VH-VL binders against RNA-binding protein 12B-A (Rbm12b1). Designs and how they scored, part 8

Target 1, 77 residues: RNA-binding protein 12B-A (Rbm12b1), of Mus musculus (Mouse) (q80yr9r283to359)
Amino acid sequence: FYVHLKNLSLNTNKRDLRNLFRDTDLTNDQIKFVYKDERRTRYAFVMFKNQKDYNTALGLHKTVLQYRPVLIDPVSR
Key: E = the ipSAE of ESMFold2; O = the ipSAE of OpenDDE; V2 = 0.75 times the mean of E and O plus 0.25 times the DockQ between their complexes.

## First folded at step 4 (VH-VL; framework fv_vedolizumab)

Design b6 (from b1 with heavy chain Y102W; at its last look DockQ between E and O 0.74; V2 from the best seeds 0.00; counts 0 for: pae E 3.1 > 2)
Fold by ESMFold2, look of step 4:
Structure b6 (fold): chain C 77 residues (1-77), chain A 119 residues (1-119), chain B 112 residues (1-112)
Amino acid sequence: as target 1 above (77 residues)
Amino acid sequence: QVQLVQSGAEVKKPGASVKVSCKGSGYTFTDYYMHWVRQAPGQRLEWIGEINPYSGDTNYNQKFKGRVTLTVDISASTAYMELSSLRSEDTAVYYCARDEGWYDAFDIWGQGTLVTVSS
Amino acid sequence: DVVMTQSPLSLPVTPGEPASISCRSSQSLVYSEGYTYLSWYLQKPGQSPQLLIYKVSNRDSGVPDRFSGSGSGTDFTLKISRVEAEDVGVYYCMQGTYWPYTFGQGTKVEIK
């Protein structure tokens, strides 16, 4: 169960994402920030181990984190 | 509200160095890549490099052969570009530009700093 | 380096008429996540460049809807449906897919 996070602040870290998804059972190894070579992007992928956590995460779509609404979509192709 | 303000014009001799400043305001300075771009008179825009102000990581256009250094002072919300071993072909307007990293485009530009290199 | 080639380089236009600017890259601009990092800028006389279009077809905030972008792969187009006097200046495409980021030569749009 993967979600695609978009529009992240460039200074967002894994602790910030665990706090955003605090109602789920999320650990650091489930979070992968997207890089364009060495360049940090505003994207990340997060894997959830069960449907309940996945649905909880999708429900947080457009929650503001560090002044930016986080876009949360089902996994892309 | 969101603004990039650059230091004033410079006149330099060949072989000298120049350091141009770019102060950002109205936004979270560490949340956007800062780029430097130059434009020689009547010529196309030319990318010099970028810096991530949060990490300090830089990427440079290799054309400048190690002559360029990009730095930031986070506490002053200011980016700097230093270009050394100046040549007459370095005469250009130098811009700083903010990168909206969601789509890799420069959404805010400084006013430009003319650097003139002449004997 | 990716070479960006614009045509025409000069585009005289009558206000109210459409304009179309072509931009071609020397290689595909699609990156590994499927996005195409092609943007368009207008540099009005005596001003800094301003962003018009990002990721091929998305208008930046505050850009009038008479501006539109299209294209894919290596071939891209900026269209102005009805040119206004304030649209005069030099238009640049830029690729942000590969280092170094590179710009086209510019297309000078002017009143005829």
Scores: ipSAE 0.339, ipTM 0.838, lowest interface PAE 3.1, mean pLDDT 91
Fold by OpenDDE, look of step 4:
Structure b6 (fold): chain C 77 residues (1-77), chain A 119 residues (1-119), chain B 112 residues (1-112)
Amino acid sequence: as target 1 above (77 residues)
Amino acid sequence: QVQLVQSGAEVKKPGASVKVSCKGSGYTFTDYYMHWVRQAPGQRLEWIGEINPYSGDTNYNQKFKGRVTLTVDISASTAYMELSSLRSEDTAVYYCARDEGWYDAFDIWGQGTLVTVSS
Amino acid sequence: DVVMTQSPLSLPVTPGEPASISCRSSQSLVYSEGYTYLSWYLQKPGQSPQLLIYKVSNRDSGVPDRFSGSGSGTDFTLKISRVEAEDVGVYYCMQGTYWPYTFGQGTKVEIK
């Protein structure tokens, strides 16, 4: 189960994302920031281990993190 | 109001170095890439490089072959561009410009700093 | 490096008349995510460049609707529906898809 995070602050780190998804079972290795030719972008992918956590994550769409609403999109299979 | 304010004009001899500053205000300084662009007289705009103020990571135009160093002082919300081994062809107006991160475009520009290199 | 080629380089325009500037890239500017990072800037006399259009067709905040951008792949166009005196300056296209970022030669728009 994967989600695509958009509009992340450059100040956002994995710990911040784990805090955002604190009601889920999430570890650092489940989070991957997207880079453009080694350049940090405002995107990330997060893998959840179960449907419940995945649904919880989707429900946090547009939650403000570091002054930016985090856009959370499902990743289609 | 979001703005970038740059340091004043510089006059240098060939072989010298110049360091231009760019102070950001009105926004979260560490949340936007800072780019540097120059414009020689009668020439097109030329991209120099970028810096992530939060991480300090940089990306340079290879044309400058290591002569450019980009840094930031987060506490002062200020970005710096140092250009060494100056040549006459380095004479230009140097701009700092903010990249808002979605557009890969520069939505805010400094007023520019004229750097003149002459013997 | 990606070469950006603008045409024309000089564009005299009568106030109230439309203007059109072309920008061509040496290779497709479509990024892997499907976005095209082509932007347009205006540099008014004695001023810094200012952003007009980003991602081909999106106007930056505060940009009048008389400005519009279009195009795809390697061919892009900036249009001004009715040129005003304040639109005088040099217009630049820029690609932000590939490193290093590169600009066009600039198009000087003047009032006849």
Scores: ipSAE 0.762, ipTM 0.933, lowest interface PAE 0.6, mean pLDDT 95
ESMFold2 (binder alone), look of step 4: mean pLDDT 92; pTM 0.947

## First folded at step 5 (VH-VL)

Design a11 (framework fv_dargistotug)
Fold by ESMFold2-Fast, scan of step 5:
Structure a11 (fold): chain C 77 residues (1-77), chain A 127 residues (1-127), chain B 106 residues (1-106)
Amino acid sequence: as target 1 above (77 residues)
Amino acid sequence: QVQLVQSGSELKKPGASVKVSCKASGYTFTSYAMNWVRQAPGQGLEWMGWINTNTGNPDYAQGFTGRFVFSLDTSVSTAYLQISSLKAEDTAVYYCARDVEYTYDSSGYTVEYFDYWGQGTLVTVSS
Amino acid sequence: DIQLTQSPSFLSASVGDRVTITCRASQGIKSYLAWYQQKPGKAPKLLIYDASTLQSGVPSRFSGSGSGTEFTLTISSLQPEDFATYYCQQLNSYPTFGGGTKVEIK
């Protein structure tokens, strides 16, 4: 299961995302920040290993992280 | 040269509060996160949490929510750990440690480690 | 939390000995493991990160190996300054430390 994260602060790191999703079993290798022309974008992909964690993550849609609401969209990829 | 210099030892009574400082020098303070690690007498290392020095956003490990507060003063490149309502079991050496985290390729592989540590601050809580 | 088990907890060794310390993770952590050395009354010092990468300034007698759940720190020829407590740390999730291995002189 994948979610697409949007509207991230450019200063968001993987530990920030592990803390946001602390009620899930999330590790560094499940998080991929999106880069364009060697620069960080406001997008990331996060993989969850089971449906429970995936549903927990979707429930966090619009949680404020670093002064920005994180948009969490389901992805089939 | 990178240095993390912590405040001196503290002797406190149960119920008091303490504020430990960790002053950074020799690098851009906001480019590296800061961790706090506790070591009780004769015990091992215990990670307490971290603070994003660019945003000021703290995150706490399980067991360190509530009485523990991480904060910053970026104008003097200093991180702080405040412990309220001190208990005897808070007696420990508290370390700050600089966090290196970077993604070295497009696969998203991340390298993370604590490269520099403060000298530690002993906090003793006794009646 | 990911649990790290270090073995042995204590060992006695002589100068010139080959010393190995193991660290086992309760779940796979790829190569997201670091090793630290702590001398009495001092802060920990980073020795190795990413399981096998030696930190700048650390003597080449130190080496790390492993991936997944089993990791080893090796000191090829123990020196007097190496008597210390060694800790492994995983950074694949919220950081956790092993219980430590105290290396004492025989």
Scores: ipSAE 0.030, ipTM 0.783, lowest interface PAE 6.7, mean pLDDT 88

Design a13 (framework fv_dargistotug)
Fold by ESMFold2-Fast, scan of step 5:
Structure a13 (fold): chain C 77 residues (1-77), chain A 122 residues (1-122), chain B 106 residues (1-106)
Amino acid sequence: as target 1 above (77 residues)
Amino acid sequence: QVQLVQSGSELKKPGASVKVSCKASGYTFTSYAMNWVRQAPGQGLEWMGWINTNTGNPDYAQGFTGRFVFSLDTSVSTAYLQISSLKAEDTAVYYCARDYEDLWSGEYFDYWGQGTLVTVSS
Amino acid sequence: DIQLTQSPSFLSASVGDRVTITCRASQGIKSYLAWYQQKPGKAPKLLIYDASTLQSGVPSRFSGSGSGTEFTLTISSLQPEDFATYYCQQLNSYPTFGGGTKVEIK
């Protein structure tokens, strides 16, 4: 299960995302920040190992992180 | 070309403080996280933590809080490791290492500093 | 945290030998494993990342394989410059290193 995170603060690190998703078994390898020209974008991809964690993550859509609502979109095959 | 150049060796007495520098060149400093890795004499590699170079937010491995502080000076593309209240057990070579993160290939430490030997002895 | 166990911790080999080093993780790490070479007095050098991808500039005699919990580094024909200590590292959680494998001349 994958989600696409949008509207992230450029200051968001993996620890911040693990804290946001603290009710899931999220590890660093499951979080991939999108870079453009060697610089952070406001996008990341996050993988969840099971449907329970995936549903928990989707329920956090628009949670405010570092003064910005995080947009959480499912990624289709 | 990417380079990480660390400060020179230090000989300190127990209770002193030391500040090790790691100066980056050849890339955009704030685009890659910086890791700190320790190696005691004759022993293996031990990851101490990393710092987000864009925010300055450090994240420490268990056992490396309190006396250990990661910081940055982005104006000179330099990362710092400060160790306070030095103990004999802190004797080690300290390395900085750049974290490369790619969507497809994952993370790895692609460039390393040459290391800084910190010796703590009475 | 995730523990990595390397075996053997030490091996003696001759130039031209095939050398295999194993790294076992205490839990699944997919392919998020790197191998480093360290020579005395020098910083570690990245050899392999993503379990099997050879870093640019590293000789083709080095290869990595495995996924999940068991990984191997192979040197197909050992050269004089390959006598060093090798470390595996997982990057699936907070990074951890294996204990190292010292490859010495017979």
Scores: ipSAE 0.008, ipTM 0.678, lowest interface PAE 10.5, mean pLDDT 86

Design a14 (from vb_t3 with heavy chain D31S N59D, light chain S32K D33E D34G; framework fv_vedolizumab)
Fold by ESMFold2-Fast, scan of step 5:
Structure a14 (fold): chain C 77 residues (1-77), chain A 121 residues (1-121), chain B 112 residues (1-112)
Amino acid sequence: as target 1 above (77 residues)
Amino acid sequence: QVQLVQSGAEVKKPGASVKVSCKGSGYTFTSYYMHWVRQAPGQRLEWIGEINPYSGDTDYNQKFKGRVTLTVDISASTAYMELSSLRSEDTAVYYCARDLGYSGYDYFDYWGQGTLVTVSS
Amino acid sequence: DVVMTQSPLSLPVTPGEPASISCRSSQSLVYKEGYTYLSWYLQKPGQSPQLLIYKVSNRDSGVPDRFSGSGSGTDFTLKISRVEAEDVGVYYCMQGTYWPYTFGQGTKVEIK
């Protein structure tokens, strides 16, 4: 199960995302920041191992992280 | 309403520098990248560079690297482009543009009205 | 740098007739996350460019549905189903997949 995160602060690190999703079983290997030409973007992909964690993550859509609402979009597969 | 308002036209001599401003309003200034693009008379649009207003991090097109400096004044919601060592080929309309898509490399949803910079002896 | 090539460069159209503009990139614009960072802008006479289409086929807010974008990889098209007088101007495609951002030469749409 994947979600696509948008509007992330460029200072957001994997620890910040694990804290946002603290009610899920999430490790660093499940988080992938998107880079373009070796520069950080405001996008990330996060893999959840089960439906429960995936649904929990979707429920956090527009949660404010580092003064920015995090947009959480479902990604099929 | 989102608006980007730029400073007025400038006339400069070769070798001088110019500093153009772009004031954002109607949105959270630090939440979007600001880009600078120019257009010489009758020519295509040319990307100059970008700045992250939150961090001050910049990235420049190699063609302008060493001559261009992008800065921001967060308290004034204003971005600046300074271009030095001006030559006649720098005569162009300079635009600021906001980056939508939340990626920093997507597309430009709002543009300033443009600032004509004329370089002549 | 990625080279963006538009055709035609000049496109005279009769009001109410369709118009089609081609944009080709020197390499594929699909990035790793699956997005294609191809956008279209209209610059009306004496005005700043304005966004029409982003990510190949998405109309910006307020853009009439007579405008549509399509394409994939290296070949992209902007279509106007019925050209109106207010559509006159220069149309530019832009790629944002690779740094630096690059624009096509522009296509001037004029009423004939």
Scores: ipSAE 0.006, ipTM 0.654, lowest interface PAE 10.0, mean pLDDT 86

Design a15 (framework fv_vedolizumab)
Fold by ESMFold2-Fast, scan of step 5:
Structure a15 (fold): chain C 77 residues (1-77), chain A 122 residues (1-122), chain B 112 residues (1-112)
Amino acid sequence: as target 1 above (77 residues)
Amino acid sequence: QVQLVQSGAEVKKPGASVKVSCKGSGYTFTSYYMHWVRQAPGQRLEWIGEINPYSGDTDYNQKFKGRVTLTVDISASTAYMELSSLRSEDTAVYYCARDDYVWGSYEYFDYWGQGTLVTVSS
Amino acid sequence: DVVMTQSPLSLPVTPGEPASISCRSSQSLVYKEGYTYLSWYLQKPGQSPQLLIYKVSNRDSGVPDRFSGSGSGTDFTLKISRVEAEDVGVYYCMQGTYWPYTFGQGTKVEIK
């Protein structure tokens, strides 16, 4: 299961995302920040290994992280 | 030189849809976000939404969510804003505006289109 | 949504004199990374808005040095050291720190 994270602070790191999703089993390898020509964007992809973690993550849509609501969109398989 | 050129004025009846275009030139189209902003007579500027031309991903202001659709045609370097279920309150000048979000300038609009007047009247 | 409040809303100015416009946000616009996403735009009569200042104090390319931006947190100021006839129009501040982006009401600068 994949979600697309939008509207992230440009300084959000993988530890910040693991803290946001702390009720899931999430490791750094499951998080991929989107870069355009080696420049950081506000997007990331996160993989969840099971339905329970995926549903937990979707429930956090619009949670404020570093002054920004994080938009969490499901991704087609 | 960077230019954003919008389509011409539109007159629509309530309940109709309108589709406004914005053609970019003088830059790499996929390297910049495109935003849409409107200005109704006597009102402030109001942000409608943004699109990443590289991915096609969109984010909309909640006020317009469900009525607005932003798209791009990369081969034509053209962005589109379609607004449905038009009401008299949607009468405004609609602008496209560029943001160097992908390449690092972020969260401000450095170039704007000339604007498209959309009039909704019965 | 973050509310942006400008003052004054109308500013008659004598050419050659300085002008100052205030912009206040309903909450702090600074991120912990140290960036403040506050920009200023000028809309001349019959024209689209144009960027003047970005990230509080950075002048856009081609903008005359008589324009300057300052401020922090919730209080921001745009100053014009010597107003010229071509500076007439409506000035808007905009915040990009919080989504959605929001604009102030605008300040109309007119020659007296």
Scores: ipSAE 0.006, ipTM 0.657, lowest interface PAE 10.1, mean pLDDT 86

Design a16 (from a14 with heavy chain L100E G101Y Y102N D106E; framework fv_vedolizumab)
Fold by ESMFold2-Fast, scan of step 5:
Structure a16 (fold): chain C 77 residues (1-77), chain A 121 residues (1-121), chain B 112 residues (1-112)
Amino acid sequence: as target 1 above (77 residues)
Amino acid sequence: QVQLVQSGAEVKKPGASVKVSCKGSGYTFTSYYMHWVRQAPGQRLEWIGEINPYSGDTDYNQKFKGRVTLTVDISASTAYMELSSLRSEDTAVYYCARDEYNSGYEYFDYWGQGTLVTVSS
Amino acid sequence: DVVMTQSPLSLPVTPGEPASISCRSSQSLVYKEGYTYLSWYLQKPGQSPQLLIYKVSNRDSGVPDRFSGSGSGTDFTLKISRVEAEDVGVYYCMQGTYWPYTFGQGTKVEIK
């Protein structure tokens, strides 16, 4: 199960995302920041291992992280 | 209804600082990011940075980082751009423009009229 | 930084004729289907830029239907089906997919 995160601060690190998703069992391996030309973007992909964590994450859409609302979209396969 | 009104033209000497204002009206000021963009004479538009008026959180184009400071006065619905250590290359029209942050669509729907900043000896 | 390249840079047109402006990005602007952050702006002489089209093909409110945007990936086009005198100015594409936001160099549309 994947979600696409958007509108992240360029200073957001994996610990910030684990804290956002603290009600899930999220590890660093499940978080992938999107880079273009070796530059950090405001996008990340997060993998959840089960439906419960995935649903929990979707419920956090527009939660403010570092003064920015995080946009959380389901990823269509 | 929606208007962004900027302060008047400025003439500065190299090494000085300039502070440009942008007053929003006709909308909820804290619901839209405010961006700053400049255009040197005959050149392309260049993005400087953004501020979230609700929180004061800023993000700057690396090219201007260390010289630019973006702030807001929520009670006055006014955003400010301060650019320090001015060089002749900073001569440009400076624009504010708004962006709806909750949509995440990353485009500028309303722009201020522009403020000409001239840096000359 | 993502480089946005427009062509032509100068586009003289006879009133009533169509015009087409190309915008090419150095990288794909697509993060996923439906999320392509390309917009078009018109800067009339002596004025600030104004939004024409956002998200590749969506006209801003009040923009005449003679304006249309299309494209995908790295190649985008703005078309004006019949150029009117009020359409004179410099057209810019902008990408919002990557930080920093970057603009094309502009296409000057003028009446012959």
Scores: ipSAE 0.005, ipTM 0.630, lowest interface PAE 14.5, mean pLDDT 85

Design a17 (framework fv_dargistotug)
Fold by ESMFold2-Fast, scan of step 5:
Formats: C-alpha cells, sequence, structure tokens
Structure a17 (fold): chain C 77 residues (1-77), chain A 122 residues (1-122), chain B 106 residues (1-106)
C-alpha cells in the first residue's frame, strides 16, 4: 500500500513523517522523498505494510506539518 | 501590527562568536517560517536558510551549515542566528524575514527585521 | 539551486520615466517570484508576489508580469522615492535572489 504525499515543506525529514504517522509501524526505508535533478521536491512516497496503517495514514490528509497541510493521496501498486 | 525587531550591531574579532536575535510581535509566532538573509557590504541579498517555528527544525542553504546555527525561543517569540569562529568574510548585515504561508498560495517574505550589522575585524 | 539573472545591473532615470527591470530564471518557476525594493541602510520591502500581485500599500505604478523563466518589474512613472535597488526572488525551490538592479537619479 502506497500513499503519495504532496505539499511537503522542503525541511520535512523522515523523523517528521514518522511522528506524523506515529500510530503506524513506519521505518525510514518505507519513506522515499522525490528528487528532481538532485533537488528535494515537495513530494514523497510512503509504503505501508498493512491496510490498517494505510487507512490510518489516509485519515491524516490535510494535517498541518511545518505550516503546510500535507496532501495524502492513495496509490495502489 | 506585525514587527520583527533585531538586536543591535556587533563588532567582533576573528575567532569570536555572535548571537543575533529577532523578536516577533503582532502575530502567532509558530504560524510563519522565519528566514535568515545575509547582505555583505556592497553586495546583494543571499538566503541563508529558514527555521520551522512549529517544529524547531532548521534548513541551511549550502555554505551555511558549519558555523551557523538557527534556533528559537517560542516563549518570547524570538528567533536566533549564532555564528561561531567568526571570519572577516562574515562581515554583513543579517536580516530575519517572515515567510507568509497561506495554504494553496505562494510563499513570500512579507515582513523583515531592520537588520543587524556584524563587523568582524582585527 | 535555481539561478536568477537580473538586467540591467544599473540604470539612470529621471522622475516620470518608465522603468523596466528583467529577471530570468535558469529553470521554470511558474509564478513563484517576488520583487523587493531596498533603500540604502534599510531592510528590503516586498512589492510584488506571485509574479504579478501587488502587496497591500504598494503604489499602483509598480507592476509585475511574466511566468516560467522570464519576469519583468515595471514602474510606470518613476517618483523620487523610487530610487532604490530592486531584487527578484524565486520561491519555487529553496529561495534564491537575483543580483539586484540599482535605479539611480539621472
Amino acid sequence: as target 1 above (77 residues)
Amino acid sequence: QVQLVQSGSELKKPGASVKVSCKASGYTFTSYAMNWVRQAPGQGLEWMGWINTNTGNPTYAQGFTGRFVFSLDTSVSTAYLQISSLKAEDTAVYYCARDDYVWGSYEYFDYWGQGTLVTVSS
Amino acid sequence: DIQLTQSPSFLSASVGDRVTITCRASQGISSYLAWYQQKPGKAPKLLIYAASTLQSGVPSRFSGSGSGTEFTLTISSLQPEDFATYYCQQLNDYPTFGGGTKVEIK
């Protein structure tokens, strides 16, 4: 199960995302920040290992992180 | 009204440290990012980085990671810039500037501190 | 980092003149561009954001245009208080500033 995170602050790190998703079992290797020409973008992909964690993450859509509401879009792979 | 008030000018010797303050008033401190911008004598504006006033997490532009530290004291709505091991090339006016964020809108620096001149000379 | 190139670096103008300053980005930045005015010994002041939106309290003689990589600041009828240095800034990625354009009296 994947979610696509949008509108992230450029200073968001993996600890910030693990704290946002603290009610899930999330490790650093499940978080992938998107880069364009070696530059950090406002996008990331997060993998959840089970549907319960995936549903928990979707429920956090528009939570404010570092002044910015995080847009959480479902992605099925 | 929104104000950013910075500490006064500093004259330091090479190797010393300096801590510049930027006190915010007139708005909710943790709702806006604080940026630091440097301007060397006769030169243009150079973005140094920003600090998230909600999380305390700093982000530094390339060239400002070693001797430069951004910090906060949210209880007094103040941001700080510390420069250690001062060099002559650190001589500049240092500005703090608020980043106006509205969800779904563009970011811009709407309010600036008056600037703090740091002079490093022997 | 996205590089911004301003032209001209200096210009001399008279009161009443139309002044045009250009800012070119090394890659597309959509409309994430702001313009600032700085007077000697003072902090910069925001004039325009989102490439063309006037900040509250800024005189209507100031206007911005452009998108993508080419942007322009125009002062339709230069006033004595407009003699200053002008900077563009992109906010599509980590912020960067143009080199500045100094507008001097003729």
Scores: ipSAE 0.000, ipTM 0.617, lowest interface PAE 13.7, mean pLDDT 86

Design a6 (framework fv_dargistotug)
Fold by ESMFold2-Fast, scan of step 5:
Structure a6 (fold): chain C 77 residues (1-77), chain A 122 residues (1-122), chain B 106 residues (1-106)
Amino acid sequence: as target 1 above (77 residues)
Amino acid sequence: QVQLVQSGSELKKPGASVKVSCKASGYTFTSYAMNWVRQAPGQGLEWMGWINTNTGNPTYAQGFTGRFVFSLDTSVSTAYLQISSLKAEDTAVYYCARDDYVWGSYEYFDYWGQGTLVTVSS
Amino acid sequence: DIQLTQSPSFLSASVGDRVTITCRASQGIRSYLAWYQQKPGKAPKLLIYAASTLQSGVPSRFSGSGSGTEFTLTISSLQPEDFATYYCQQLNSYPTFGGGTKVEIK
């Protein structure tokens, strides 16, 4: 199960996302930030290993992280 | 847990080649980029370049093309730095350092190897 | 390449002092700046990334500030274990390091 994260602060790191998704068993290996022209974007992909964690993540849509609401879009596996 | 362990010190003559290893453990090797950083005796840190551990593609900083080769063996989670045609000015401690340049939102070198001293002399 | 200039290159301070180190970039790097501590004979250790975010396990007496071209690392109350050389690093393009600041305790 995958989600697309949008509108991230450019200062958001994998630890920040693990804390956002702290109710899941998320590791750094499941988080992939998107780079464009070798620079950070406000975009990431996160893989969840089970349906429970995936549903938990979708429920966090628009949670404020570093003064920005995080947009969480579902994607098929 | 997360560890980067480098090969031991080397003493080489000018014109020789050296290959330094950096073995990673405690994480998925291909999810983090590996950087190489040089420090000449008594001097500051100098970034040499990085290798994408997922694709194997190296990127070299200006001044580190030609004689310097980054490679990896993903089956043993190890990155390598090879220096050919060694010169006295290559004498330095060489560090490997991981970052999430490929996968992370913010780049930073969170774990470093202990360093490998390469001495090029007579 | 983006050049980083650190000042001072050397400072001597007493335990309990507030210490500030500055890093100036030759062009704007937004908040793509990290600070490292290197103790004699050891590899560098990450202290701060994204200009102001403290790395896990780093004492709270360390803080970073700044954006664009002007950055500061502050140690609010210097401890004996803080004897080290400190380096800034920009990561807005290919990484480059500042020249380092050696902090000696009086």
Scores: ipSAE 0.000, ipTM 0.611, lowest interface PAE 12.2, mean pLDDT 86

Design a7 (framework fv_dargistotug)
Fold by ESMFold2-Fast, scan of step 5:
Structure a7 (fold): chain C 77 residues (1-77), chain A 122 residues (1-122), chain B 106 residues (1-106)
Amino acid sequence: as target 1 above (77 residues)
Amino acid sequence: QVQLVQSGSELKKPGASVKVSCKASGYTFTSYAMNWVRQAPGQGLEWMGWINTNTGNPTYAQGFTGRFVFSLDTSVSTAYLQISSLKAEDTAVYYCARDDYVWGSYEYFDYWGQGTLVTVSS
Amino acid sequence: DIQLTQSPSFLSASVGDRVTITCRASQGISSYLAWYQQKPGKAPKLLIYDASTLQSGVPSRFSGSGSGTEFTLTISSLQPEDFATYYCQQLNSYPTFGGGTKVEIK
């Protein structure tokens, strides 16, 4: 299961995302920031190992991280 | 020069409380996380948790909730570890160590304090 | 938690020897592994991060390799100052350390 994260601060790191999704025991290798022309974008993809964690993540849609609401969109695996 | 300086050794009785300090210098305190690591006599390294130096929010490893409290005083660039209701098994060297969370993908511990020996006996 | 198993727990070697230490993870951790050196009575010192990247100031005789679940620290041409205990650490989730490998120079 994948989610697409949007509206991230350009300073958001993997630890910030592990803390956001702390109830899912997310690991660093499940997080992929999106780059365009070698520059960080406001997008990331996060993989969840099971449907329970995926549903938990979707429930965090619009949670404020670094003064920005994080948009969490479902993506089929 | 980056430096983490910890408070001196402590000898405590069971049931007492102890507060260990870790004073940072040579870098922007709030740009790096502070970790706590325990090493019992003759044993290996055990990660206890971290504190976000920008927000003050602590995260504890399994086994270190309840009696262990991480805190900060950002005005003096100092992190604290408090242990309440001390038990004999808390006897250990306690280290603070910073990690590169702001820039890091791998969050390695690049600088460590010298360690504080806490002995709980009698 | 992700468990790390180090092998051997103890070794004795002569100056000039090639020393290898293995670290095995209970699940895949990609390259999120660091190696530390700890000398008696002192704090650990970072040697290697991202499985194979040598920390600035660390002698080139130290090298790391591996990915996934099996990792190796190698010391080519062991020196007297390399007497120490070596620890691996995974950083893919909440950090955990291996049990350590004590290297004694005879």
Scores: ipSAE 0.443, ipTM 0.865, lowest interface PAE 2.1, mean pLDDT 90

